# VH-VL binders against Chaperone protein TorD (torD), part 3

Target 1, 216 residues: Chaperone protein TorD (torD), of Ferrimonas balearica (e1svr5)
Amino acid sequence: MDEQEIREEVALAERRATLYWWFASMLCRELDSDQLNTLCSESGRVLLDALAEEPSLAPGCQKLRRALAGVQVLATPQLELAADYATAFLGDHLGSAPPYASVYVEPGGMMFQHPHQQMVQWLQQWQLAVSFDGNEPADHFAIMLDLMGNLVLKGVDSPEAQSAQSALLAEMLPPMRRWVTQCQRQPGFYAALAELLLAFVSLDQTLIEGEFSLAQ

## First folded at step 1 (VH-VL)

Design ix3 (framework fv_ixekizumab)
Fold by ESMFold2-Fast, scan of step 1:
Structure ix3 (fold): chain C 216 residues (1-216), chain A 125 residues (1-125), chain B 112 residues (1-112)
Amino acid sequence: as target 1 above (216 residues)
Amino acid sequence: QVQLVQSGAEVKKPGSSVKVSCKASGYTFTSYYIHWVRQAPGQGLEWMGVINPSGGSTDYNQRFKGRVTITADESTSTAYMELSSLRSEDTAVYYCARDRSYYGSGSYPEYFDYWGQGTLVTVSS
Amino acid sequence: DIVMTQTPLSLSVTPGQPASISCRSSQSLLHSDGKTYLHWYLQKPGQSPQLLIYEVSNRFSGVPDRFSGSGSGTDFTLKISRVEAEDVGVYYCMQSIQLPYTFGQGTKLEIK
């Protein structure tokens, strides 16, 4: 490849990795004031506008934008989002949707199942430092997204990393689809975020599989 | 207010390992990358590596690959840099530094806005 | 690895006079995203480095407007319009367009 093609591949990989890590940062724990302020700033607006240019991402962006507008009129927006995070991902009510792949793959919704074991193997294979506390399941979607970002960057000049991207997406997408369906039972910021995330990851899989169609 | 507070100075023997800590406060630990940079006495700055505290993914300067390990503990908002097989030329002040948040479209980690106070590691027989 | 070269290695300035430091990279620091990944840091004696200028010309929060950055491609300049006693230290340029991130060798600024 010529140097312009290489630079374009690196730039695309950096943008994809940044988006994977952006989603990971919002799922790994409740948003703090800095994160909320950034989302509500000009930078956040520019990002959502840019993502909305892609037709498959536009609906998720609109829902996320509406959820942010709704929270911003409340007396304590950050505390409301922190409470929403706890009820969406940590509670036991019908709308609770723990963000772990194992919950949505195995009967009974148990953690530390196959997705956890597979992730431990992949993290070891790619020589990442410990990506989580020793007691945290490795199949947390934030951990999977973080690994995906790293594999995207490594994939620029590594066929093995490219293959690993496809394998990780195949492991992640089926439980993510079930997780998003569960999230949607409680409309709000995290339901909108989960929906946008699924749309992004699905689009990314289509692009790397070489089946993206710009017509029809 | 953003602060990065590092562990105290250490004296180590050649062939041993050292683990320097960097405790973050005043911001969301997982929203910003943490880099490690060292400086030998009277010398310039040398980049060692970076960690994304959200998930723990790392990248290292090839010069240190195989000897450096960077980790992060989200529950304590602390990043660690461990350097093994120490040599006298590893005598240096080791700094942790925060990179910009990756929210929004833009570059991969880019500039260091806040730095720790530094940890002097002396390697001598 | 991208090599960063600073000139001069040291300079002595009378208080109130201007100072100028150059930084040259072995490759262009202009990315296809339109940004130039060149930043300037100041390390005061016995202290940690601190950010002065990012992406060529943007002053970091709290940095006095007597500091300015300019340049493009491979040639960059940091200027101090009126040097004050608190500006003493070593100035470093850094590129972050490519891993590993690399620094210039430093320019020591002293007061006469």
Scores: ipSAE 0.000, ipTM 0.429, lowest interface PAE 17.8, mean pLDDT 82

Design ix4 (from ix1 with heavy chain L100Y R101V F102W L103G E104S W105Y S106R; framework fv_ixekizumab)
Fold by ESMFold2-Fast, scan of step 1:
Structure ix4 (fold): chain C 216 residues (1-216), chain A 120 residues (1-120), chain B 112 residues (1-112)
Amino acid sequence: as target 1 above (216 residues)
Amino acid sequence: QVQLVQSGAEVKKPGSSVKVSCKASGYTFTSYYIHWVRQAPGQGLEWMGVINPSGGSTDYNQRFKGRVTITADESTSTAYMELSSLRSEDTAVYYCARDYVWGSYRFDYWGQGTLVTVSS
Amino acid sequence: DIVMTQTPLSLSVTPGQPASISCRSSQSLLHSDGKTYLHWYLQKPGQSPQLLIYEVSNRFSGVPDRFSGSGSGTDFTLKISRVEAEDVGVYYCMQSIQLPYTFGQGTKLEIK
C-alpha cells in the first residue's frame, strides 16, 4: 500500500472505533448530565446528521433524535432517560431487555454463560481491562462493543485482530438481533439507540467483507 | 403434545374479581411467554398482557393497568390472570396463548378459552 | 399503538372459488433483523383462534398449501386458492413487532 492508502485506512479505522466506543458509552449505564448535554450540543447534532446520511442508519437516527427531543421538553430530561434505561434494561416487566448476549443464546437466560467465558478469554488475549467492574458479566453488549473498537484500531496492522473482528461479530450479531427485537417492544430512547446500533454493526460487517465503505 | 387447559366458565357480579387459570403441558413452561387475549361476544381480539414464567416479569395493556394481574406458578406450570373491578363490558371469552421467548413472537398454541359473564 | 386494518369485513364465497383478505398496518412491520412480524389466525365458530401463517408467508404446521400469505412493509394479503367448507370463520391479522400486540378487526368468511 502507498502512504496515502495507509493514511485512509487508519482514518477509517479511527472513525469505526470511535463509533463502537460511543455506542458502548451510551449503553453501559444511564446517561449522566455531561453525556446528555454533549448529545444535545452542536457536536451531537453533527454526529447524528452525519450518520443519517447513510440510508441504513437514517431510520435509527430519526427515532433517536425524536425520542431525545421528547424528553428535552420535560422538567428533568436526565431523570426521564434514567427511567427509560431502567425500563429497557433493568426492570422486571416483560418488556425489559437485559443487554447481555447470554440472555439471548440460552433458553435459561442465566448470566455468566458461554459468551462470558469467551469474552474473558478475548479480553485477556488482547490485554484489555473490562470496561465495567470485575463482577459484571463480560458478555454485556457494551463490553463486546468496547472490544470491537479496540480490535478495529489494532486491525490496521494486525491480521489476527482482523480475524478477531469477524469472529466477535459472528458471536455478537445473532443475540443482538433478538435483544433489539425485545427492546423495540417498548419504544423509547434506548429502543431507538439499540436499533441504530444493530444497523451500524450490520453495516460494519459488510464493510469488513469489502462490500461497503464508511468513508463516503 | 402441547396443551394449554383453562379453568371453567365464571359468572360474576359487577365490582367483583375473577381469576382464570391456564395449565400448560407438553413443553418446557419457562421457555414460553404466556399472553392473555380477550374477546367480547361478537367482537374482535384484544391483547391484555403477558408474563415470562421464568422470572415472573409482566407487561400489561394500558387499558387494563391497575385492574389486571398476571402471575405464574412454575411448580404447577400454571399461569393466572386476575381481573378486578369487573364491569358488564368485561363479559368476554378470555384466552391464554404461548409465545417462544427466544424470538418467535407469535401465538402458536392457544387455550380453549374461559367465558366470564358479568351480570347486570 | 400500531393500528391494524382489514378489508373486507365480510366475504361470501362459493366453494372452490378463491378468497383474498387484506391487512394494512399503520407502521412498517419490517424489523432490522430482516423479519416482518405479521401473522394470520383463523377462528372457526365456537373455537379458539389457531395460527395459519407466520412472518407474512410461512405456513404453520398442518396448514393446507391452499393458504398463502404475501406482502411487505405495511400491506399484506392472505389468499385461499380454493375455499372449502372447513375454512368458514373469522380471519385475523396480528402484528408482534412491538407491545401491545394488536389485531385487525377481523374478516368473516362465509360459504354461499
Scores: ipSAE 0.000, ipTM 0.449, lowest interface PAE 15.9, mean pLDDT 84

Design ix5 (from ix1 with heavy chain D99G L100R R101Y F102S L103S E104S S106P; framework fv_ixekizumab)
Fold by ESMFold2-Fast, scan of step 1:
Order: C-alpha cells, then structure tokens, then sequence
Structure ix5 (fold): chain C 216 residues (1-216), chain A 120 residues (1-120), chain B 112 residues (1-112)
C-alpha cells in the first residue's frame, strides 16, 4: 500500500470506531440533555444525513428522526426519553428488552451465560477495564460495542485484532437480531436506535468478511 | 417429559386471598416463562400475568391491578399466583402455562388447572 | 387491548366432514420481524387448553395433518379437513404481539 492508501485505511477505521462508540454511549445509559441537544442540533442532522446515504441505513435513520421529532413536541423531552429507556431496557417487566446478549442466545435465555464468559476473556486479552461485579454482566451490548471500537482501531496494525473483530461480530449479531425484534414490539426512540444499530453492525460485518476474504 | 402440576381445588370467602402453586418438571425451570390464565365457568380464557423465574421479573394484566402477585421459587421449580380481595366473580379455573420471551410466544404446555370457588 | 373475535360461536359437524373457524383481530398481528403472532388452542371437555397451531400456520408437536392454519394481518382461519370424535371441544385463537395477551371468545365444535 502507498501512503495515501494507508491514510485512507486509518481514516475508515477511525470512522467505524467512532460509530461503535457512539452507539455504545446511547445504550449504556439513558440520554442526558446534552446528548439529546446534540442529536437535535446541526451536527446530529449532518451525522444522520451521512448515514442515510447508505441504503441499508436509511430506514433506521428516518425512524430515529421521526422518534426525535415526536419527543421534541412534548413538555419534557429528556424525561420522556428517560421513561422510554426504562420501558425498553430496565425493570422487572416482560415487555422490556434487556440489552444483554445472554438473554437472547437461546429462546427464554438467562443472564451470565456463555457471552458473559467470552466477553470477560476478551476484555482481559485486550487489557480493557470493566466492572465484573455479579450484578453487571460483561455481555451488555454497550460493552460489546465499546470493545468493537477498540478492536477496529487496533486492527489497523494487528491481524489478531482483525480476527477478533470477526469473532466478536459472530458472537454479537445473532442475539442482537433477537433483541432488536423484541425492541420493535414497543416502537419508540430506542426501538429505532436498535434497528439502526443492527443495520450498521450487519453492514460492518460484510465489510470485515470482504476484507478477510481478499486478504487471504 | 415436560409437566406442570398445580395445587388442589380451594373454596374461599369473599375478601380473602388464595395462593395457587405450579410445580414444573422435565425442563430447565429458569429457561422458560410461566404465565397464568383463568377461565370462569362456561366462559373464555383471560390472561392474568407472567413471571420470568430467572430473576423474578413479572408483568400483570391491569384488570387485576393491585390484587395479583406472581412469584417463583427456583429451588423447588415452583411458580405461585396469589389473588387477594376475592370476589364471587373470581370463581374460575386457574391455569399455569409455559412460554418463552421470544418471537414465538405460544403457551406450549399447560398445568391441569386449579378450581377456586369464592362463595359466602 | 387487542380484541379477538371468533366466528362462528358454535358449529355441529358430522364425522369426516370439514370444519372452518375464523378469527379476526382489531389490529394487525404482523410484527416487523415478518412473523404473525397468532396461535390456536383446543380445549377438550374437562381438560386444559392444548396448543394446536402457532404463528398462524405451524403445527405443534403431535398435531395431526388434518389441522391447518392460514391468514395474514387481521384475518385468520383454522381448518380441519375431516373432523374426528376427538376434535370435540372449544377452539381459541390468541394474539401474543401485545400485552395483555388476549383470546377470542371461543368456538365450540360438536359432533352430530
């Protein structure tokens, strides 16, 4: 590769990692006022416009925009989104869609199954710090997405990190598809976000598969 | 072989409470949700609520708001449904049934039913 | 709540003849995942309900081929190609797309 090709590869990795971390930040906790204001600002519009240029991402972007517009006409938009987060992902009710891979590995799945153990091993391998108290599983999708961002950047110089990206996507995508299906039973901001996330991760997997196929 | 075995029939007075049990066997108790459905004599089926035995998360039909409580004991693979402030119209056969928190969501196996009669 | 309406309320069939039961929902049961969350149950006299058909057209384990389900959106049909004595009971449709889960009022099948 020449210098320009190397610079373009690094730039692509930086954009991919930034998107993984952006999704992780939206899922790890309810949106605060600053995050909501950023999404509704010109920078948020520019981001969603750029993502919508990709045909597979356009439907998710449109749904997310409609959800944001709907919340903005309410008296307390941030509190409404906080309630949507709790309804979608928290609590002791069946209608929620907890964002943990182990819940969706098998129909009727339980937390702290295979994905948690695999994530603990990967986080240790890549020297990334996460709380491993018994009540906080490492297979939370936000943690998996955060690891993906780190692996994407490391993958520029590391074949091991490139292989780890493929392995993590293979572990994450099947339960994510089931999680998104569950999220869609309760339409709203987080259902739209989950749909856009799945479309992005699925697209990224095709990029990784193409890269490794050609690299052989 | 999957089985759900419920406790025996009960006769209760108005204003009292009843607690029906449902003992599961033949599968991993914490891998499936337990639903409760009732049927008044000669009437149709009415969904009451559900529990995830893994962690004890519950959801209830709002028609029973404040009166129904569903619990599960993992050590005995038993789910319970308690209905308080009983009225004569609560006379019904109460069923437990197995389901999944997944896209299929049918009630694939049912208990034999528990008749609860509320009379003065 | 989603309202489920069954027709007819009862039907009497001579053995070996076909039977057809309809179920209509007040809103679409088609999920964005492409699945339709409609299920059929049979309750024989004095027994618990048993699952017959799940997700519109899939036969549950042990259910004979003479039972078939069809439909889409809000309109669904359960067909029995040739009714047998053991098919006597009340048939219920159920939606599981939205809490609370709701059942049709039931269709009683009797043998002449």
Amino acid sequence: as target 1 above (216 residues)
Amino acid sequence: QVQLVQSGAEVKKPGSSVKVSCKASGYTFTSYYIHWVRQAPGQGLEWMGVINPSGGSTDYNQRFKGRVTITADESTSTAYMELSSLRSEDTAVYYCARGRYSSSWPFDYWGQGTLVTVSS
Amino acid sequence: DIVMTQTPLSLSVTPGQPASISCRSSQSLLHSDGKTYLHWYLQKPGQSPQLLIYEVSNRFSGVPDRFSGSGSGTDFTLKISRVEAEDVGVYYCMQSIQLPYTFGQGTKLEIK
Scores: ipSAE 0.000, ipTM 0.428, lowest interface PAE 16.5, mean pLDDT 83

Design ix6 (from ix1, 17 letters changed; framework fv_ixekizumab)
Fold by ESMFold2-Fast, scan of step 1:
Structure ix6 (fold): chain C 216 residues (1-216), chain A 120 residues (1-120), chain B 112 residues (1-112)
Amino acid sequence: as target 1 above (216 residues)
Amino acid sequence: QVQLVQSGAEVKKPGSSVKVSCKASGGTFSSYAISWVRQAPGQGLEWMGGIIPIFGTADYNQRFKGRVTITADESTSTAYMELSSLRSEDTAVYYCARDRGYSYGPFDYWGQGTLVTVSS
Amino acid sequence: DIVMTQTPLSLSVTPGQPASISCRSSQSLLHSDGKTYLHWYLQKPGQSPQLLIYEVSNRFSGVPDRFSGSGSGTDFTLKISRVEAEDVGVYYCMQSIQLPYTFGQGTKLEIK
């Protein structure tokens, strides 16, 4: 039935949006103690177990769990994780991997290019407010993931939002692949998180493309 | 065309310091990291450190234990490598090279090299 | 630090004959992204090093097809199918998976 189909579509969209926002929350700033405790709790285990049932996500889930176990044996797990964040994303050294799409659209990277301008236009088009903290570019992966979550929910009732999902994924995935490669040069929690994220976004693009292939 | 042009040869006394420059043309300086690699006469290549000019700070090989400083001046598209407390063992050709940084990582273009001789 | 070891340290080859150079790393250079961050350079006499092969097997622009790279994990090989006079120099492998970047000790290729 149509009503049952609508309920199923809404439920799937809510789950997809929740995952996009979950990744965004972990990427936009250092994990605080509450976030780390939640991730290491039973609810975090249940989430990772559920994701690991998908074969394409299982390797990333395993690596993330190993990284969490490694941090948990240290005297100050949250401070070690904050240091890992700073090394991975805030450093201005050759081993860092700033989480901005503009950095990865060209080899070596350049900031405030096409992805930043495109994101500003899309945020305005979809009437979404985002805080630009000083020099924070709009093409930060966390901002792109947050927009994806909103587009996923709007896509239930909007062909325009469905098209925007496909366009944003096409913009985001190529630089995200390069970013993940750079993250992996400094193995750790955020490298594992980035791998899991790329696997999730790649899977989501495959599912969206499959749907569009079956309909006009 | 990508080009890295280094300053000329220098002769230094032990205990002094030397500062070598590397001027980049095209998009090299802003878009890519710049690494410094040295080669003692008849010896192999040794990575000293590198800098990502858009961020302005550098990473170093710990073998140089606080003796090396790498800086960049975006206004002149020039990177610098300063090595202090010079020893005779620091006699080498010093190269700058473009490092892709956030992507594939090979050094795809190199400067012509600067010979630094440390002798008393 | 990752240690890179090359063999042989030197070789002399008759023009037109093949040459093979090996490089071994102290730990795997394979990343979970499926890429291996091993590169080969040639330094001709009196010149700066130049990139030949990146990520194990990809020829850099302008590099002749007689050069090929292969390998996985910790063992890598650079092959020249038929050596020419312009190929003389010292060959270096390099890993860029971790800082500090490290090079092999070099292999000197001479024409017999």
Scores: ipSAE 0.006, ipTM 0.433, lowest interface PAE 14.7, mean pLDDT 81

Design ix7 (framework fv_ixekizumab)
Fold by ESMFold2-Fast, scan of step 1:
Order: sequence, then C-alpha cells, then structure tokens
Structure ix7 (fold): chain C 216 residues (1-216), chain A 121 residues (1-121), chain B 112 residues (1-112)
Amino acid sequence: as target 1 above (216 residues)
Amino acid sequence: QVQLVQSGAEVKKPGSSVKVSCKASGGTFSSYAISWVRQAPGQGLEWMGGIIPIFGTADYNQRFKGRVTITADESTSTAYMELSSLRSEDTAVYYCARDSYDSSGYYFDYWGQGTLVTVSS
Amino acid sequence: DIVMTQTPLSLSVTPGQPASISCRSSQSLLHSDGKTYLHWYLQKPGQSPQLLIYEVSNRFSGVPDRFSGSGSGTDFTLKISRVEAEDVGVYYCMQSIQLPYTFGQGTKLEIK
C-alpha cells in the first residue's frame, strides 16, 4: 500500500512538473512549427480537454482554443504567432508586456532589479544550471516556471524543496498577476496563454496550501 | 521599529556545537533575508551565510563548509545559526542582520545585539 | 571572492575637522541593474554595526547629513564633513554584488 501511495505521489509530481515545463517552453521563445502542430494535434486537444475539466482552468483553455482557431485559418499561422510574440513581449512600446517579474514590482519596473538577484541566488542554492551571461534577467517567468518544475520533482523526497515550491509561488504570483493584466491590452494567443498560466499557478498554490494545512 | 533579538552568550568546549537564535519583530519576517556575520575579538566582520525565509533555503560562505547550518522558523519569526565542530578560533561575537533583498537593497539595515560564543578548553 | 581594501586602517581627527575613508574593490560593484552594491557601516565601541550609507551614496534613515558617500566602479569614499565625538568607532565597507558578501578590513576613527 505504501508503494502504491508513493507511486501516486510521484505520478502527480511528474504531471505538475510537466505542466510547468510546458508553460515555460511556450513563453521562452516563439512557437516553432513542431510546437504549433503538436498543440493543434489530437494530443493537444486531449491536453486542453483534460485541463478544461478543472473549472478554474476552463475559461483559459477556451480562450486559448479560440486564439488557435483564429490563427489556423491564416496563410502562415506560425509566422502570425511569431509576430504576436514579438508584439506581446519584445516591443519597445507601452502596449508590450515583458515577461519579467522585476518589471512588475515596486517601486518601479526595471529589469535586473531584486527579483533577478533573488532568482540568481535561488538557482545557486538548488545547484540548477540556467545558462545565462551576467546581463540576462534570471527573473523571466519561463525561468521561474522551469525552476518550479524542478522543485516539484525534488519535492517528492525533500521537505526543503516542498517549502521552496511554496516560497517561489508566493514570489511569482504577485508580479504574474500584473503581467497578465498588461497582456490583456493585446488580446491574442499569448494573452490567452498568460491567463491560463495564471489560473494554473493560482490553482497549484491553493492545492499546495491545502495539503500543507491538512498534513499539519 | 525593527528589532532583531539574539539569544544569550554561550561557553562551549572544542568539538561541540552551538546554536544561536535571532528573533525578528517590527516587520514581516518572510519578506527579508537574514544573514549571520561574526567578529573575532579585535578583528573585522566576516559573513557566514544567510537564509531567505520565503525561499526556505540558505547560502553559506565556503570558509565554513560543512560546519554551519542556517535555518528559519516562520511561525516564530526566528532564524538560527548552528556552528559545529567548534575550535578556539571560532570564539567571536555572532550577529544576525536583516538583508533587504526583497526591496531595494541587498544591505544590512538592522542588526541584532550580538551573541558572544567562547570556545575554551 | 571580491576583496575589499580600506585606507587608512586608522585615523585620528580633531572634533569639527573632516575625515575621509577610501574603499577599493578587486572588481567592479556595478550590477547590470544599474545599481552599485557598495555599503558603509559604523561599529561604535561595544555596539553592533549600524548602516550608514547604502548603494554608494544613499544615507540610511536617521544618519546625519554630515555623512556622505561617493564613488563608482571599484573606488569609493566615505566622508564626514565635521567629525563629532559620537562618530568614533570602526567603519566598514561591504560589497553585496556577489556571494560571499565581503567587508573591508575596517578603519578605526579616533578623536584626538
């Protein structure tokens, strides 16, 4: 029985980590043709159907599906999404929403502020190799999500990793909420993805908090 | 008014361990890092390590490799520094200090009163 | 590790006269975020260290305006425009741009 319980715990951790890494892969760079084809395949449909069974994730899934359907009728869907990525995240204009936590913290939004330093220290503490030079912002949401996936897997047999999951979520969620609000100014695929991501991370935090409370 | 209040002086034998506490008040404990800095008699300041309570993990100066452990208990707003395998050269005043890492900072804005640890044979 | 070097190691000043303490780092303390992570502390006899100046030139709350910090890159200066008796103690610079955080050796300021 203990072995079955251990297997169930490992399986849940693997599913949670996979979702964190899936979101990270969608945010770290423009979708390539293989990623788009996978998302539009039967596998992608099954994934979104499964996520939509959760009431808090259903609205985000529906928006993401609508955005995908909208670009699929265009002559070059992948190039359209690449343009959407650039507009949403790489622009030098008021409507862009750079995906960095430091942009969305007080007293003012500037890249490479304390969230970047916090992430550098966190990555060093967990001995995780994120390849970046000294000028790259470590507080990119994709990097934070990647770290979450690793902490989720480590949490299976590490109380320290379990505590770190809760702590990282507490650090990530406030700037993520502000970032998602900014993303809403440019409706599209990445705005829908950001909304779904926020819903997922919020759900994960409530599940972790509930589990911790009950374990006590 | 932020205060860091440390545990009292300790006298220890070589080879033993000591655990010093630092209780924070006047601010939100989890929104700051707590660092430990020691000072041998008549000597300068030396950073030992620190903990980011919100992250639940600690970093250490490698000079104390394998001997220092820093922990935090958020329920009591208390950080701890345990130093093992004590040597006479570990005789020092040990300070905790608040590191403003989660605001505009990475500097020690408030310090505890210090804890004298004497290692004597 | 970043090495912090202070000069002078000791300084005796007549009350009302100015004092200047230098701090040099083995590498630049300017971060890519535009901030320079160099800070100054004062330890009065028998007391804990206290923050005087953070990020090169910002006076901490309650610190008198006679204290000022300046510098960039690897060269930094703490100045006291008119030294008072309460200013006696050991002054330390610290870098926090990378771990481990490191301090200068300290500068002991005494009143003549």
Scores: ipSAE 0.006, ipTM 0.440, lowest interface PAE 14.0, mean pLDDT 82

Design ix8 (from ix6 with heavy chain D99G R100D G101Y Y102G S103D G105R P106A Y109I; framework fv_ixekizumab)
Fold by ESMFold2-Fast, scan of step 1:
Structure ix8 (fold): chain C 216 residues (1-216), chain A 120 residues (1-120), chain B 112 residues (1-112)
Amino acid sequence: as target 1 above (216 residues)
Amino acid sequence: QVQLVQSGAEVKKPGSSVKVSCKASGGTFSSYAISWVRQAPGQGLEWMGGIIPIFGTADYNQRFKGRVTITADESTSTAYMELSSLRSEDTAVYYCARGDYGDYRAFDIWGQGTLVTVSS
Amino acid sequence: DIVMTQTPLSLSVTPGQPASISCRSSQSLLHSDGKTYLHWYLQKPGQSPQLLIYEVSNRFSGVPDRFSGSGSGTDFTLKISRVEAEDVGVYYCMQSIQLPYTFGQGTKLEIK
């Protein structure tokens, strides 16, 4: 009801959605030169400084910055990151960390349904198109993060979308924790990014569950 | 509870190929990696390769030098191992085994094994 | 390839007595993530292998507490505090830190 409180809720939702989409954009494909230049620009520094003000996110931000600094002193930073992406995520061998929830769920987990099938159902329910290659499984973490951003914005005036946020986080976090552990077997930029992402999503779940718990 | 059920025993002639199946039940097929491990009579265990079904890409032990092909069919929750150019020393029990890809990578569930006999 | 070497190749134990099996790797199995990817399996006669211990010292679900694992780097030990009849079989260590995954040659445990 209060005009100021409504504006603050909308602003928070916009910030949360922007962060979900930011992470999605960095996981969906290898960073291009424009993305790398943006991360190393003043706006990128401001973003990482703001995130580091949260105690639970500060270690991940520092680790990501160190990884960026390490790559920047090499002859071809973008090519080094492209190689890091391929080693970490392309799923060409058992030692990589493919960014798909279905790889990391327990048998019978995620509502006893294939994560890809559940995601397809949710994307259809919310009338959202897959932004990736048409052959990508819908349980790619970047697709899940993209859906989360959309649900956050819709949640401002939709109790159904608010419930969907909680359900998606509950299904995403357990496999994401295992995925991050696997990413850490190959230290680098994407391992640092995955750690920061897990810290952010975990914090977000804590905050919205605390809100719903107080409402109950 | 997840179970891995393998196809039955095979008798093959030298130079032929064999294709062994491994069907997963009681869980989501794509949630784990499937490896193939063989054991010659009275001998130890040898890892042949593995696949993550959702990606359809496989890793191989290069000792098998292009003779082994591992595939998966998610619609039937079945993984396959095909070994070509069979020799008498390929006589072995072939096991499929599940590894939690994001966890410790130990093989926590094993199929019952398929005996492949190669004789002239 | 990482080579895994087990000793002894066989041992005979009086029921109720302890047994100890060693496993050595040609390279360290400690990963930068702080985990050591060494696992122990038991293959009972005529059966598939079964997981006993993962990551050096963690007992798998349903494994009796008389089984314990220890070690670090390249030197590992599996201990059975009191051997029982159902413990007979061949024990294998395995590394999963790098491809190809490799097993020790096996240790056969028999009752005296």
Scores: ipSAE 0.000, ipTM 0.447, lowest interface PAE 15.2, mean pLDDT 82

Design ix9 (framework fv_ixekizumab)
Fold by ESMFold2-Fast, scan of step 1:
Structure ix9 (fold): chain C 216 residues (1-216), chain A 121 residues (1-121), chain B 112 residues (1-112)
Amino acid sequence: as target 1 above (216 residues)
Amino acid sequence: QVQLVQSGAEVKKPGSSVKVSCKASGGTFSSYAISWVRQAPGQGLEWMGGIIPIFGTADYNQRFKGRVTITADESTSTAYMELSSLRSEDTAVYYCARERYSGSYGYFDYWGQGTLVTVSS
Amino acid sequence: DIVMTQTPLSLSVTPGQPASISCRSSQSLLHSDGKTYLHWYLQKPGQSPQLLIYEVSNRFSGVPDRFSGSGSGTDFTLKISRVEAEDVGVYYCMQSIQLPYTFGQGTKLEIK
């Protein structure tokens, strides 16, 4: 209840939220030129170097860096990444991996049967508008990551929000693992991004289970 | 009550290494990044690098990369900065500073008392 | 690297009079998240730096309201409405929008 200790909790929450929103921004639509330029800048290189210091994140960072180097030697890097986005996440051919939790839920299971409905309920409960187009189903991983970032910030002074973080991660991770396996069938920038994302979310669940679950 | 306490002054010979510690108390160590900033006598401030202890992730000023290593031990709430291949130009006061985030990047809200490293003879 | 330039390098002020310090960056410090990552620190003689103002205009806890920050883009100003003896020291601006973080060269404030 020390004012400075409260600020310290806020700082950690803001860093975690920033990473959730960073992933959401790259997953919600194909990268624009500004995003690609930032990722290829020294700032982007340093960010990936920093993330790679964590052993569980290093493989994803290295694959993402390699994919970026490969795209940069092409005549139109941004257009190639836009094509990769469409191939990876749009369409219905064997190599597509649509980024929606409902695609990857276990048939006949009680949990995760209706991720879209659960997400709609949580967005209404927390009175949050999505940052993406209104036509997007609520169980898009980018929307789930955006909600996670908001719950992380709210969790600083709300045990209810802390519990919601754990519940959302429990719902998100199983379909995300299957989605990443599907993405890996066509290696490239978005497959590497999906691997890094899964590693980050898994690490975050491990860290908060030790801290926030004790508050229940 | 939040304070960063650094190890004591050091006198080193050229070509050796120095490892400075920074112990955080009065707050949650893992909630912040810790940066290292140096100041040569009568000169300004120069950022060397920083670490986010909860992830073990470190960033370095490229002019020091290869000579500087920043680490953290969350169990003891202590961050370390090791600088190798010391030169007389490395004579400076070395500060640790806590980085607080209110967006994509942070600012330094609390600083350690500084550690004087003298490289001579 | 982003270069930070402060003016003046030094100034002497009679107690009770105002002081103004400028900081210019070689590129915009406005991030796509809407925040501007420019901060001000004071280093009193023989002491560690201490935070005065973060993100252009926000006073850190315990900082008197006679200190104010303003600016946008590449041009920033720190103002002290009435200088007191305890304000002597070197003032530094810093950018944290891009690694490596960089500081201005410092402005030394003295009382006559």
Scores: ipSAE 0.000, ipTM 0.421, lowest interface PAE 16.5, mean pLDDT 81

